# VH-VL binders against Carboxypeptidase Z (CPZ): the designs that were tried, part 11

Target 1, 134 residues: Carboxypeptidase Z (CPZ), of Homo sapiens (Human) (q66k79r27to160)
Amino acid sequence: NPAGECHRPPAADSATCVDLQLRTCSDAAYNHTTFPNLLQHRSWEVVEASSEYILLSVLHQLLEGQCNPDLRLLGCAVLAPRCEGGWVRRPCRHICEGLREVCQPAFDAIDMAWPYFLDCHRYFTREDEGCYDP

## First folded at step 19 (VH-VL; from R2 with heavy chain Y107E)

Design X2
Fold by OpenDDE, fold request of step 20:
Structure X2 (fold): chain C 134 residues (1-134), chain A 122 residues (1-122), chain B 112 residues (1-112)
Amino acid sequence: as target 1 above (134 residues)
Amino acid sequence: QVQLVQSGAEVKKPGATVKISCKVSGGTFSSYAMHWVQQAPGKGLEWMGRIIPIFGTAKYDPKFQGRVTITADTSTDTAYMELSSLRSEDTAVYYCARGDYDFLYSEGMDVWGQGTLVTVSS
Amino acid sequence: DIVMTQSPDSLAVSLGERATINCKSSQSVLYSKNNKNYLAWYQQKPGQPPKLLIYWASTRESGVPDRFSGSGSGTDFTLTISSLQAEDVAVYYCQQYYSRWTFGQGTKLEQL
């Protein structure tokens, strides 16, 4: 477990990067991801079968374009996290929080709770920890 | 080959409710959204709403909001459109049409039902 | 909602001649990240459902003759029939599917 490297960015974990192959995230700004993802899925099969992925796939239609693509891409950062230089990069908490504030009404309007896998506190990191904006 | 087969023509009185079906054959039901489109005689196409069967959520055009209900039965690969409080202006052909629910891969409505004529008359 | 406006409302063209139908969206239907225009064209003949001709503004649906072509980007789009055939007499609709789904009012194409 190379996670103990002294010079690792605080918001990054050592990982083997693989090509991003997730259709609903094909417009992500990065081309490499890693397993397990931030939800601990360990294969594309698991990811694609997950309710989280289904939600992301329908999100644009579900919200009639509101909050997209930013919200979808935020989800992509969780389901298929960015992997660069052998490190997993985590998305910024403040980005998540901002989107939640703006997009919460859209979810309320359809009587849907904010997705748990977009928990800003759980899956996102602070800017000073080396996070990125998806 | 994928086909959408709709239920037959309906004749209704004002104030009544009509429910028409759209069954998918020869392809996947859950991989697409199902749309309903209204076309009054001699008029253009109007989007009424859609359902994403795999997710179970429907959305409607405000024009029809409150009177239209779109549902889907994934066990029978059938979508339904129910229109209540029928008016003479609701006399139209109603089409179901499928489209990819994924924004990145949406290519319009590639398969259409044959249409269902609904006549509202006293 | 994004409003789609076609022009003209009706068009008469001689066989073998070029037919051009325009469609304008009130907002851009171009997605910058994939550079796709969420614009489709449909053909509808009397008593028949609409038939998809073009999607992504310029991609022909399978089985659609080469004489049909779509062009444009952002808010302005064009459907072109390079050489009108008798079977092309129909009403044509543009549609955006960028945000919700909205149709143009239709263009009736007739033969001169």
Scores: ipSAE 0.879, ipTM 0.927, lowest interface PAE 0.5, mean pLDDT 95
Fold by ESMFold2, last read:
Structure X2 (fold): chain C 134 residues (1-134), chain A 122 residues (1-122), chain B 112 residues (1-112)
Amino acid sequence: as target 1 above (134 residues)
Amino acid sequence: QVQLVQSGAEVKKPGATVKISCKVSGGTFSSYAMHWVQQAPGKGLEWMGRIIPIFGTAKYDPKFQGRVTITADTSTDTAYMELSSLRSEDTAVYYCARGDYDFLYSEGMDVWGQGTLVTVSS
Amino acid sequence: DIVMTQSPDSLAVSLGERATINCKSSQSVLYSKNNKNYLAWYQQKPGQPPKLLIYWASTRESGVPDRFSGSGSGTDFTLTISSLQAEDVAVYYCQQYYSRWTFGQGTKLEQL
């Protein structure tokens, strides 16, 4: 299992990629992910019961469509990070920052804090580190 | 087979309050938002508000803000809409309807209640 | 809010003829990543609740006859009834669910 950060490990330390199985993320541009995820969840049952996943599933309607719908896919990349050929890709920080700029006013309008699991400096990496662009 | 069954018709005087129930049977309650829609006689559909029971929050159209309260009881799979300070122009049929709150799967309001006529007369 | 405008407000169509109802939104209701328009059509017969006919602009709800079809994208949408039947006399509403859900004002379809 990778430590949840995108990198190019030796082949002997490669992550095990499994099929992506989250209903809210079924339109992701990739089909495989890994456990533990970036939040250290270790099974689909744990992810689907998590407050993070529940928030992601209702978020567009909570914000009344005043936020770029791609925010859902950004969250998907945290809960089910792309796994390809034994490599785990963290989502790109600049994409997170761009979405936050567009979406922050919608969060402010309902007095809701930006979700901790979408903190652009915790679970997101730079382009020069090989990030995934959701 | 999913059904939304609303409480029966009501006759009210101006200034009164009405509370309408909407029970979901034959399907899941927690995967949907519950919406309420007003239709005055001979008029179009007007969205009043909705609740997302799994998250526990409601949102209302500004026209009804302050007079409407929408709640849900997940133990009975029932949504409620309460409208206070009734006026004659509130005479209408009130519908509940469900819609998936997940943006990826939303198909609009796929199941509707039978409607509840509220008559406000003085 | 996204304003939904239908045209015409009413129309009369002979049995067996085509009926066409237009709906315009003030902003796009297309989500480019899934290529779906968040636009629904409802039919409401006298004394009955509205019934979902079409969602995602062009997908028929189960049990809806093939004579009903939806088309359009972005901001311009059309509901078409290819061959009107007597039971199709109703009021038709478009509705967007891309953002805060809003209805068009309705179009009354009459037989004539």
Scores: ipSAE 0.712, ipTM 0.867, lowest interface PAE 1.1, mean pLDDT 90
Fold by ESMFold2, fold request of step 20:
Structure X2 (fold): chain C 134 residues (1-134), chain A 122 residues (1-122), chain B 112 residues (1-112)
Amino acid sequence: as target 1 above (134 residues)
Amino acid sequence: QVQLVQSGAEVKKPGATVKISCKVSGGTFSSYAMHWVQQAPGKGLEWMGRIIPIFGTAKYDPKFQGRVTITADTSTDTAYMELSSLRSEDTAVYYCARGDYDFLYSEGMDVWGQGTLVTVSS
Amino acid sequence: DIVMTQSPDSLAVSLGERATINCKSSQSVLYSKNNKNYLAWYQQKPGQPPKLLIYWASTRESGVPDRFSGSGSGTDFTLTISSLQAEDVAVYYCQQYYSRWTFGQGTKLEQL
């Protein structure tokens, strides 16, 4: 341990930042993520086969452009959370809550439940904990 | 080469139902939405609806809502369009056409079926 | 719905001359994050299905001759055939795929 400022530890204790490789998330404002993701997926193969990712890939057509791009990018921040300098940033809870209020009517219109992986109290954290605004 | 092969021409009476198939050959089925388009004789293209087979739900133009049902069978790579309560104005060529459902990569309708003529006459 | 309006409804052009077809959308079809316009052009010859010519407003589909070009952004778009060939006689449709997919009414291009 050196005298003075400490070195920033790696994200998820041993996780390293890797390139973001989800085509549906390619317009995200960051380029690096880590495994496991917030849903505990451990590889791109698992993420790309998941029902969560499939939902994000169809979401724009499903909601006919409503909530684009914010809702899709929110989901991207759960499946591929931002990783920088060995640190993982969870998406912000207040952003999730705001989007749910605005977007819930679009889900109601198609008789579809709010997706479980967008539960604002499960995968999202407060602003004072260094969250990411997707 | 990817092809969309539709079922053959049909002649129907008013009030009947028609069901048209669209089979994908030589390419992937699961990465695309399947759209259905009506073209009355001498008229333009009218979007009827689409299905996203991997997700399983369909969306319809209000003009056809209640009379059209679009389905998909991912085990046979085939989409179907069923139009009920046929009337003479439904005489048209019906096309299936595919498009990538992923908003960032969609390039419109890149492959079309050959069309299916449906004639509604008494 | 985004309404697509083409002009003119029909056009007659001599072989070797330039043909210009316009398309206007009732709302922008531009996605700012990728700077792409979700606008396509189709060619339909008699008795045939439509064929994709142009997507993202200006990108030619594979196998489409260089004389076809698309331009415009937001709500105003143009299809240009720089030197008309006899095989280009067809009906041309614009189409947006930004939201629920809708077509223009078509433009009939004839040889003068």
Scores: ipSAE 0.683, ipTM 0.850, lowest interface PAE 1.3, mean pLDDT 90
Fold by OpenDDE, look of step 19:
Structure X2 (fold): chain C 134 residues (1-134), chain A 122 residues (1-122), chain B 112 residues (1-112)
Amino acid sequence: as target 1 above (134 residues)
Amino acid sequence: QVQLVQSGAEVKKPGATVKISCKVSGGTFSSYAMHWVQQAPGKGLEWMGRIIPIFGTAKYDPKFQGRVTITADTSTDTAYMELSSLRSEDTAVYYCARGDYDFLYSEGMDVWGQGTLVTVSS
Amino acid sequence: DIVMTQSPDSLAVSLGERATINCKSSQSVLYSKNNKNYLAWYQQKPGQPPKLLIYWASTRESGVPDRFSGSGSGTDFTLTISSLQAEDVAVYYCQQYYSRWTFGQGTKLEQL
């Protein structure tokens, strides 16, 4: 068994890792991602043109600094998922849920709904599935 | 080169409303935030508010909240600042200024309009 | 809001001499994740809009002469003109853009 298989989280998917090249996610704790991302985007061009990425890029201004950088990095975990040793790592659901609880008022204040691509149930995994904290 | 061209000087009476424009040429309008800055005669610079044209969302300094409205027309690459209930203290030069909306790449306000003088007098 | 305070309010310097302007923020404008200070310096001459000189506290904007330099971190910042030129007579403003946007009150630099 490859050494990488011994440390594979149960929810991890096999993937080809590429260098992370997303300006609004440049401060992420990891340097490699993969395509397709968790939203099924298959290129940087698609990612950068997406409304999801644009939202992340304006998030600090939009929320007047609230929930930065945690919320932005949460989004980065979806748009440019962490890739290590040929495996996609998924962010922890409880982190997403915690941030939603804390940051929901900031969205409410500007009459904006919680972003659909930050659906904690859809794109995030449980702790027992080997998730990581973005 | 990117330029911001503002509308001409305005003379208004107290209680009136003024609306000034700022047109972007030579660059992308939707890739930046547009700020408005007030400068009373012989005084310093004061941030009034900003708009992110992509979202159409504006934020204002509390000092101007309720009297100022900032809008953007992406079809004409033009931002607007409307100030109502004008007072003599609103006599000032008003500047539009461009800035990156991405926090990680914000480098201040790198391009400024030429300014618009608004005179409020009875 | 973060309050910016400059010192002095006015400064007279002879040509060829060093000019130093200080700026203090009421809160730190250093972002820990990228280690950048969200501090800018502007020059404004009479009848003209402000011109960006320095951003990230110490990075010169394109076209700005080498005699202009910015330093500092956290809450204390300095703009230095190593050798004053006649064209440097202006009002200078510091600005934080870490949380919203606020300017210092300005420093008038005159030729002695």
Scores: ipSAE 0.780, ipTM 0.906, lowest interface PAE 0.7, mean pLDDT 94
Fold by OpenDDE, last read:
Structure X2 (fold): chain C 134 residues (1-134), chain A 122 residues (1-122), chain B 112 residues (1-112)
Amino acid sequence: as target 1 above (134 residues)
Amino acid sequence: QVQLVQSGAEVKKPGATVKISCKVSGGTFSSYAMHWVQQAPGKGLEWMGRIIPIFGTAKYDPKFQGRVTITADTSTDTAYMELSSLRSEDTAVYYCARGDYDFLYSEGMDVWGQGTLVTVSS
Amino acid sequence: DIVMTQSPDSLAVSLGERATINCKSSQSVLYSKNNKNYLAWYQQKPGQPPKLLIYWASTRESGVPDRFSGSGSGTDFTLTISSLQAEDVAVYYCQQYYSRWTFGQGTKLEQL
């Protein structure tokens, strides 16, 4: 945009962007996030104390590297959503669904349910809504 | 200074079960994974498995799968390794060692226990 | 599993001379997103537990002398002791922690 104006994707939410400061998501492809996150956490302290974050932190070890880093980064997109140009970008539903299909056996193998915060229907958006692949 | 203190040497008969402990002092227990490593006399290091105490979930090397059980007690900052159906080949020094459970910040096994000798003899 | 292979199995080096130990992984242990190699080196002396020397292939653990250095990337790694000291006589192990945890078979370093 020659005017330097950022346009909101169809399903994007306006937000104040802050620097991404989440240890286990430091390799995310984006550098800014926003509060509240998609789980309605409103501070880093709350995020870092959450069971969701702890799960992401151990996920690689828990699954012995299976489905990672994609699955971890998918979780990061929920716990610390991408914020660009004052807009929250949401991860693509089809990516979530694909990972769930592929990674479900890994969770089953450890008698763990698919994480609720990776509910593809609840926290992810369609391609036509301007989603991104985390 | 963080230390891992293991239980004392064990002498067992074939077919028996041994359980050794590893207590963390001077640091956090739940912020790390606890690994167990076997070293037969004059041989190399062999990873047996690990537990993430915060979740209580353990993973094992297939070689030990079915005979080894790793547990953790967060109330006492102690990890345990139980090895059943002992064989003469299980005669070894067993080490506990901690490592960061976060993949992005894992820096190997930075603190080790002193080792526990398990002797299996008829 | 990623297989770690060290070379040589044993090495004798004179005091003050350079010691070089190689380690190869059957698969790359480089994580592209953070550009870190999930490779560690350990020193073990008789009757003692292993001691971490190097992590991330080239970062010295706290308290490790400068004469120890790690290099390499992907599948090929090297531990170098620039000037062998008497206290460096030990068995050295490489380890990958990229996928599960596996050790090399060890290299026995002796003094000539």
Scores: ipSAE 0.876, ipTM 0.926, lowest interface PAE 0.5, mean pLDDT 95

Design X2
Fold by ESMFold2, last read:
Order: structure tokens, then sequence, then C-alpha cells
Structure X2 (fold): chain C 134 residues (1-134), chain A 122 residues (1-122), chain B 112 residues (1-112)
């Protein structure tokens, strides 16, 4: 565990879990999320209008199917992080790193930068900190 | 009620440029990718490229790269395909078609335009 | 690119008989997480644009008669017309939309 952080958020930081309502994320393995999300969006209307969500909705076709299509679900775990019993889980860093290894060449082929909200060291946590495997 | 209405037939000389329009009526423009398909007389369907209007970028089949430009105007719900340096073998019917760009919901090309005949002759 | 190959190139079938058209892809078009095959079938009647018949390999588009059915998974797919009608004279195309969208070469179906 790094620097005194708990694998689970303390009870005083309990979140209100709401139904996941993103069309592009409807096949996520969980049904509940919370606001604000990891990008500080506070409503479905804000998320659905965001450049981050729009990118997820076009991403597979944009990359011409040349990488693991599960990359969409990784982005879903940032925009709509899993919320269960008042506990919010960040997506796992090792999953992000694995998908980046597979998908980085497809982004390079179209001269497109890796999306900032999929930066494995910013919105993703270590395995020993209690994370979600999307 | 969704309809894709293409501009009319064209007769062009070799080396000229043609620009075909495809207007979407009775439905949403920004929720779909717009595809262009070539069909030479008596031949099959050949995908030329597509644009995702909400994202604004186009992709092309390598056979047409460098000669084709696909654009969209979201204010008029219209996609365009421009083919330059026309050759006699570019004589074909050109179709626009829409498809959902979201991989989870894509159902192929569900609505097609009526087609535009382009004849390239001296 | 995923190459789509249809067989046969042409087919003549008597009215009321079964017609079968095969389509093979060079790579799988199945996405395992949703268990869907990204494979469509189109009908193009003489002088008309193509019309979507089947998507996700086996789902009939609205307004398509029950005599049309699609089957198969992964790389091998079949379009079946159970009892040919005169209005079914057309060219039929398979198409994958898993990756960069590509068409089969087409199968011309004629009345015998």
Amino acid sequence: as target 1 above (134 residues)
Amino acid sequence: QVQLVQSGAEVKKPGATVKISCKVSGGTFSSYAMHWVQQAPGKGLEWMGRIIPIFGTAKYDPKFQGRVTITADTSTDTAYMELSSLRSEDTAVYYCARGDYDFLYSEGMDVWGQGTLVTVSS
Amino acid sequence: DIVMTQSPDSLAVSLGERATINCKSSQSVLYSKNNKNYLAWYQQKPGQPPKLLIYWASTRESGVPDRFSGSGSGTDFTLTISSLQAEDVAVYYCQQYYSRWTFGQGTKLEQL
C-alpha cells in the first residue's frame, strides 16, 4: 500500500451511487457510478457533451479496429467509475498499461496523441490500493 | 422517414473534378458516420471512405487516397465527396450511406442515398 | 484489411426453391464481449441502391421478409432465402463492419 493510503475509501468519504446512464458504456460489468466523476463532471448531460465521451463513442472506428476494443471500457471506468455500497473504485493502472501497450501503435499510426484522460498515472490506481479491473 | 438525397448525375472530362452532395433529411446527422461507395458499371460495391461529422475527420481507402476528399457541413446536414483527376474508369454510380459510428451499436449501413451517376468521357 | 469472399459468384434458382449464399472473412468479425458478429448483408435490385437486409450476422432489418435469414459466426456466414420469389432477383453483398468496412465481391442471384 503506498504512503498510508487505504485499499478502500474511509467510511466518512462515502459516495452516493447512481445508475450508470451512458449509451457508449451500457455494457460495463457494473451498473452504478457516482458524481462528480474522475474528471469532475457533475451530470450525465455534462459527460455526454464532453470531448472525452465523444472520443470514446468514435474511438474504435477512428482507430479502424486496429487495437483492443476494450479500450472503450477503460475510458468508461474513468467517466463513470464503479460505485458499490458507497465506495468508489478507480480503474486499475495495470489494466491501463496493458491496453496502452496494445493500442499505442494504432494511435501512432494516425498521429494522434494518447488521450489525456487515459493517462495511466493520473486517473488509475495501483493494485494494492483497491482498484477496479474494467 | 430518414432520407439521404444526393445531387444529380454529372458528365465530366478526364482530369476534371466532381463534387457530390448527400443531404440528410428526416433524421439525425451528427449521430452517424457518412460513408461513400463506388460502383462501376456491372461491378461490385467498393468502399471509398467515411467521415464522422461530430469528430470532423475522414478516412479513405488507399485506392482513393490523394484523389478523394470527404467533408461534412453540420449546419446543413450535408456530406460531400470530391473526386479529382477523373479518369474514364471513374465512370460509376456513387452512393452515400450512413452508419452508427459507435461500435457497441453499429448495424452496418442502414440508409443509402439514391446514387449519383458520374460519366467521364472525352 | 479484412477480406470478404463470397461464394458462388452467381447462382440461378427456381421460384420457390432455397437459395444459399456463403461469405467468408479473412479474420474473425466476432467481438467476444457482446457476442456479436459485425457482419451485414445487403440486397441490390437492378437499378436501385443497396438495401440492408441483415445485421449482426442474423438480425433481420425492419421490413425484410421472413424468408431471408442469416447465420454463422467468426469467419463463416450464410445468407439463406428459404423460398425464392421473383422480386428476390438481385445482387447480394456481405460486409464486415468490425474494422475498416469492406464488402464481399457480390453474388448475383437469378431466376432459373
Scores: ipSAE 0.706, ipTM 0.863, lowest interface PAE 1.1, mean pLDDT 90
Fold by ESMFold2, last read:
Structure X2 (fold): chain C 134 residues (1-134), chain A 122 residues (1-122), chain B 112 residues (1-112)
Amino acid sequence: as target 1 above (134 residues)
Amino acid sequence: QVQLVQSGAEVKKPGATVKISCKVSGGTFSSYAMHWVQQAPGKGLEWMGRIIPIFGTAKYDPKFQGRVTITADTSTDTAYMELSSLRSEDTAVYYCARGDYDFLYSEGMDVWGQGTLVTVSS
Amino acid sequence: DIVMTQSPDSLAVSLGERATINCKSSQSVLYSKNNKNYLAWYQQKPGQPPKLLIYWASTRESGVPDRFSGSGSGTDFTLTISSLQAEDVAVYYCQQYYSRWTFGQGTKLEQL
């Protein structure tokens, strides 16, 4: 359905943009996002109580500063996707893939699996679909 | 109004184990990391490790890695530090201190416990 | 780990005079995206736990007198006490919280 929304899952979707209000994501390069987010959360209260957000809030201490800030900002792009001029932009897959290649050893060192919501093939799109570098 | 209240002083023999409690009152427990710091008599502050209670993980300085265990009980808002195989060099005051684990908002160790003297003597 | 080095190891200052304590980190503790230095200063009086004085290098903790000030950026930091008071006799520690948290060795401030 191309009228107002894309038929394929594109990097940009029509949306109502709201202020980004997640304190763990306050250093993001953008200040507007939308609901529902890429995980289908519908309010700040739901996001802030989610296990995904809690992981982001502890991530720096958990990994002892490894992959800061890029990995946290990648997760922020899933929980608070960039919204510009009424359009949602999705984070780039190649950024996720590059970060996974560098940061996987840090997760291995603490015997923790790569977070499911950072699956590079679920929430991340190609650059030719209008993605952005979080 | 937040306070960290530690258990009382201990006298131990070499080879023994000590377990110190740190109870948080008047504030949130799970929103912070709990750190443990050793201070030998007349010496400086030395970080031992920390726990993130909401996530349940602990990390230790290599100096203490094989002898220290840090735990948290979210039902009682209490952190614990257990030091085993005590030596006379472990005679020190032990502090708990909290800090925000969120990198963007951490202000260092903003609240400290009163300290617990552990004396290890032959 | 980021090594924190203080100077001097001890300092004697007359009441009413200025005291200056330096702290150097082996690596930068500045986070460019928020422009904050992840450096704290603590005061420890005899028989007491350490008390947070300054965080983010220059921000005074609530209740800390305005004679205490912090300055510096990156790797070089200074704690300044204008017009020393008798109650300021203590040991002072710098500490970075940019990565694994580490303390300086301490600076003993005494009344001359």
Scores: ipSAE 0.680, ipTM 0.855, lowest interface PAE 1.4, mean pLDDT 90

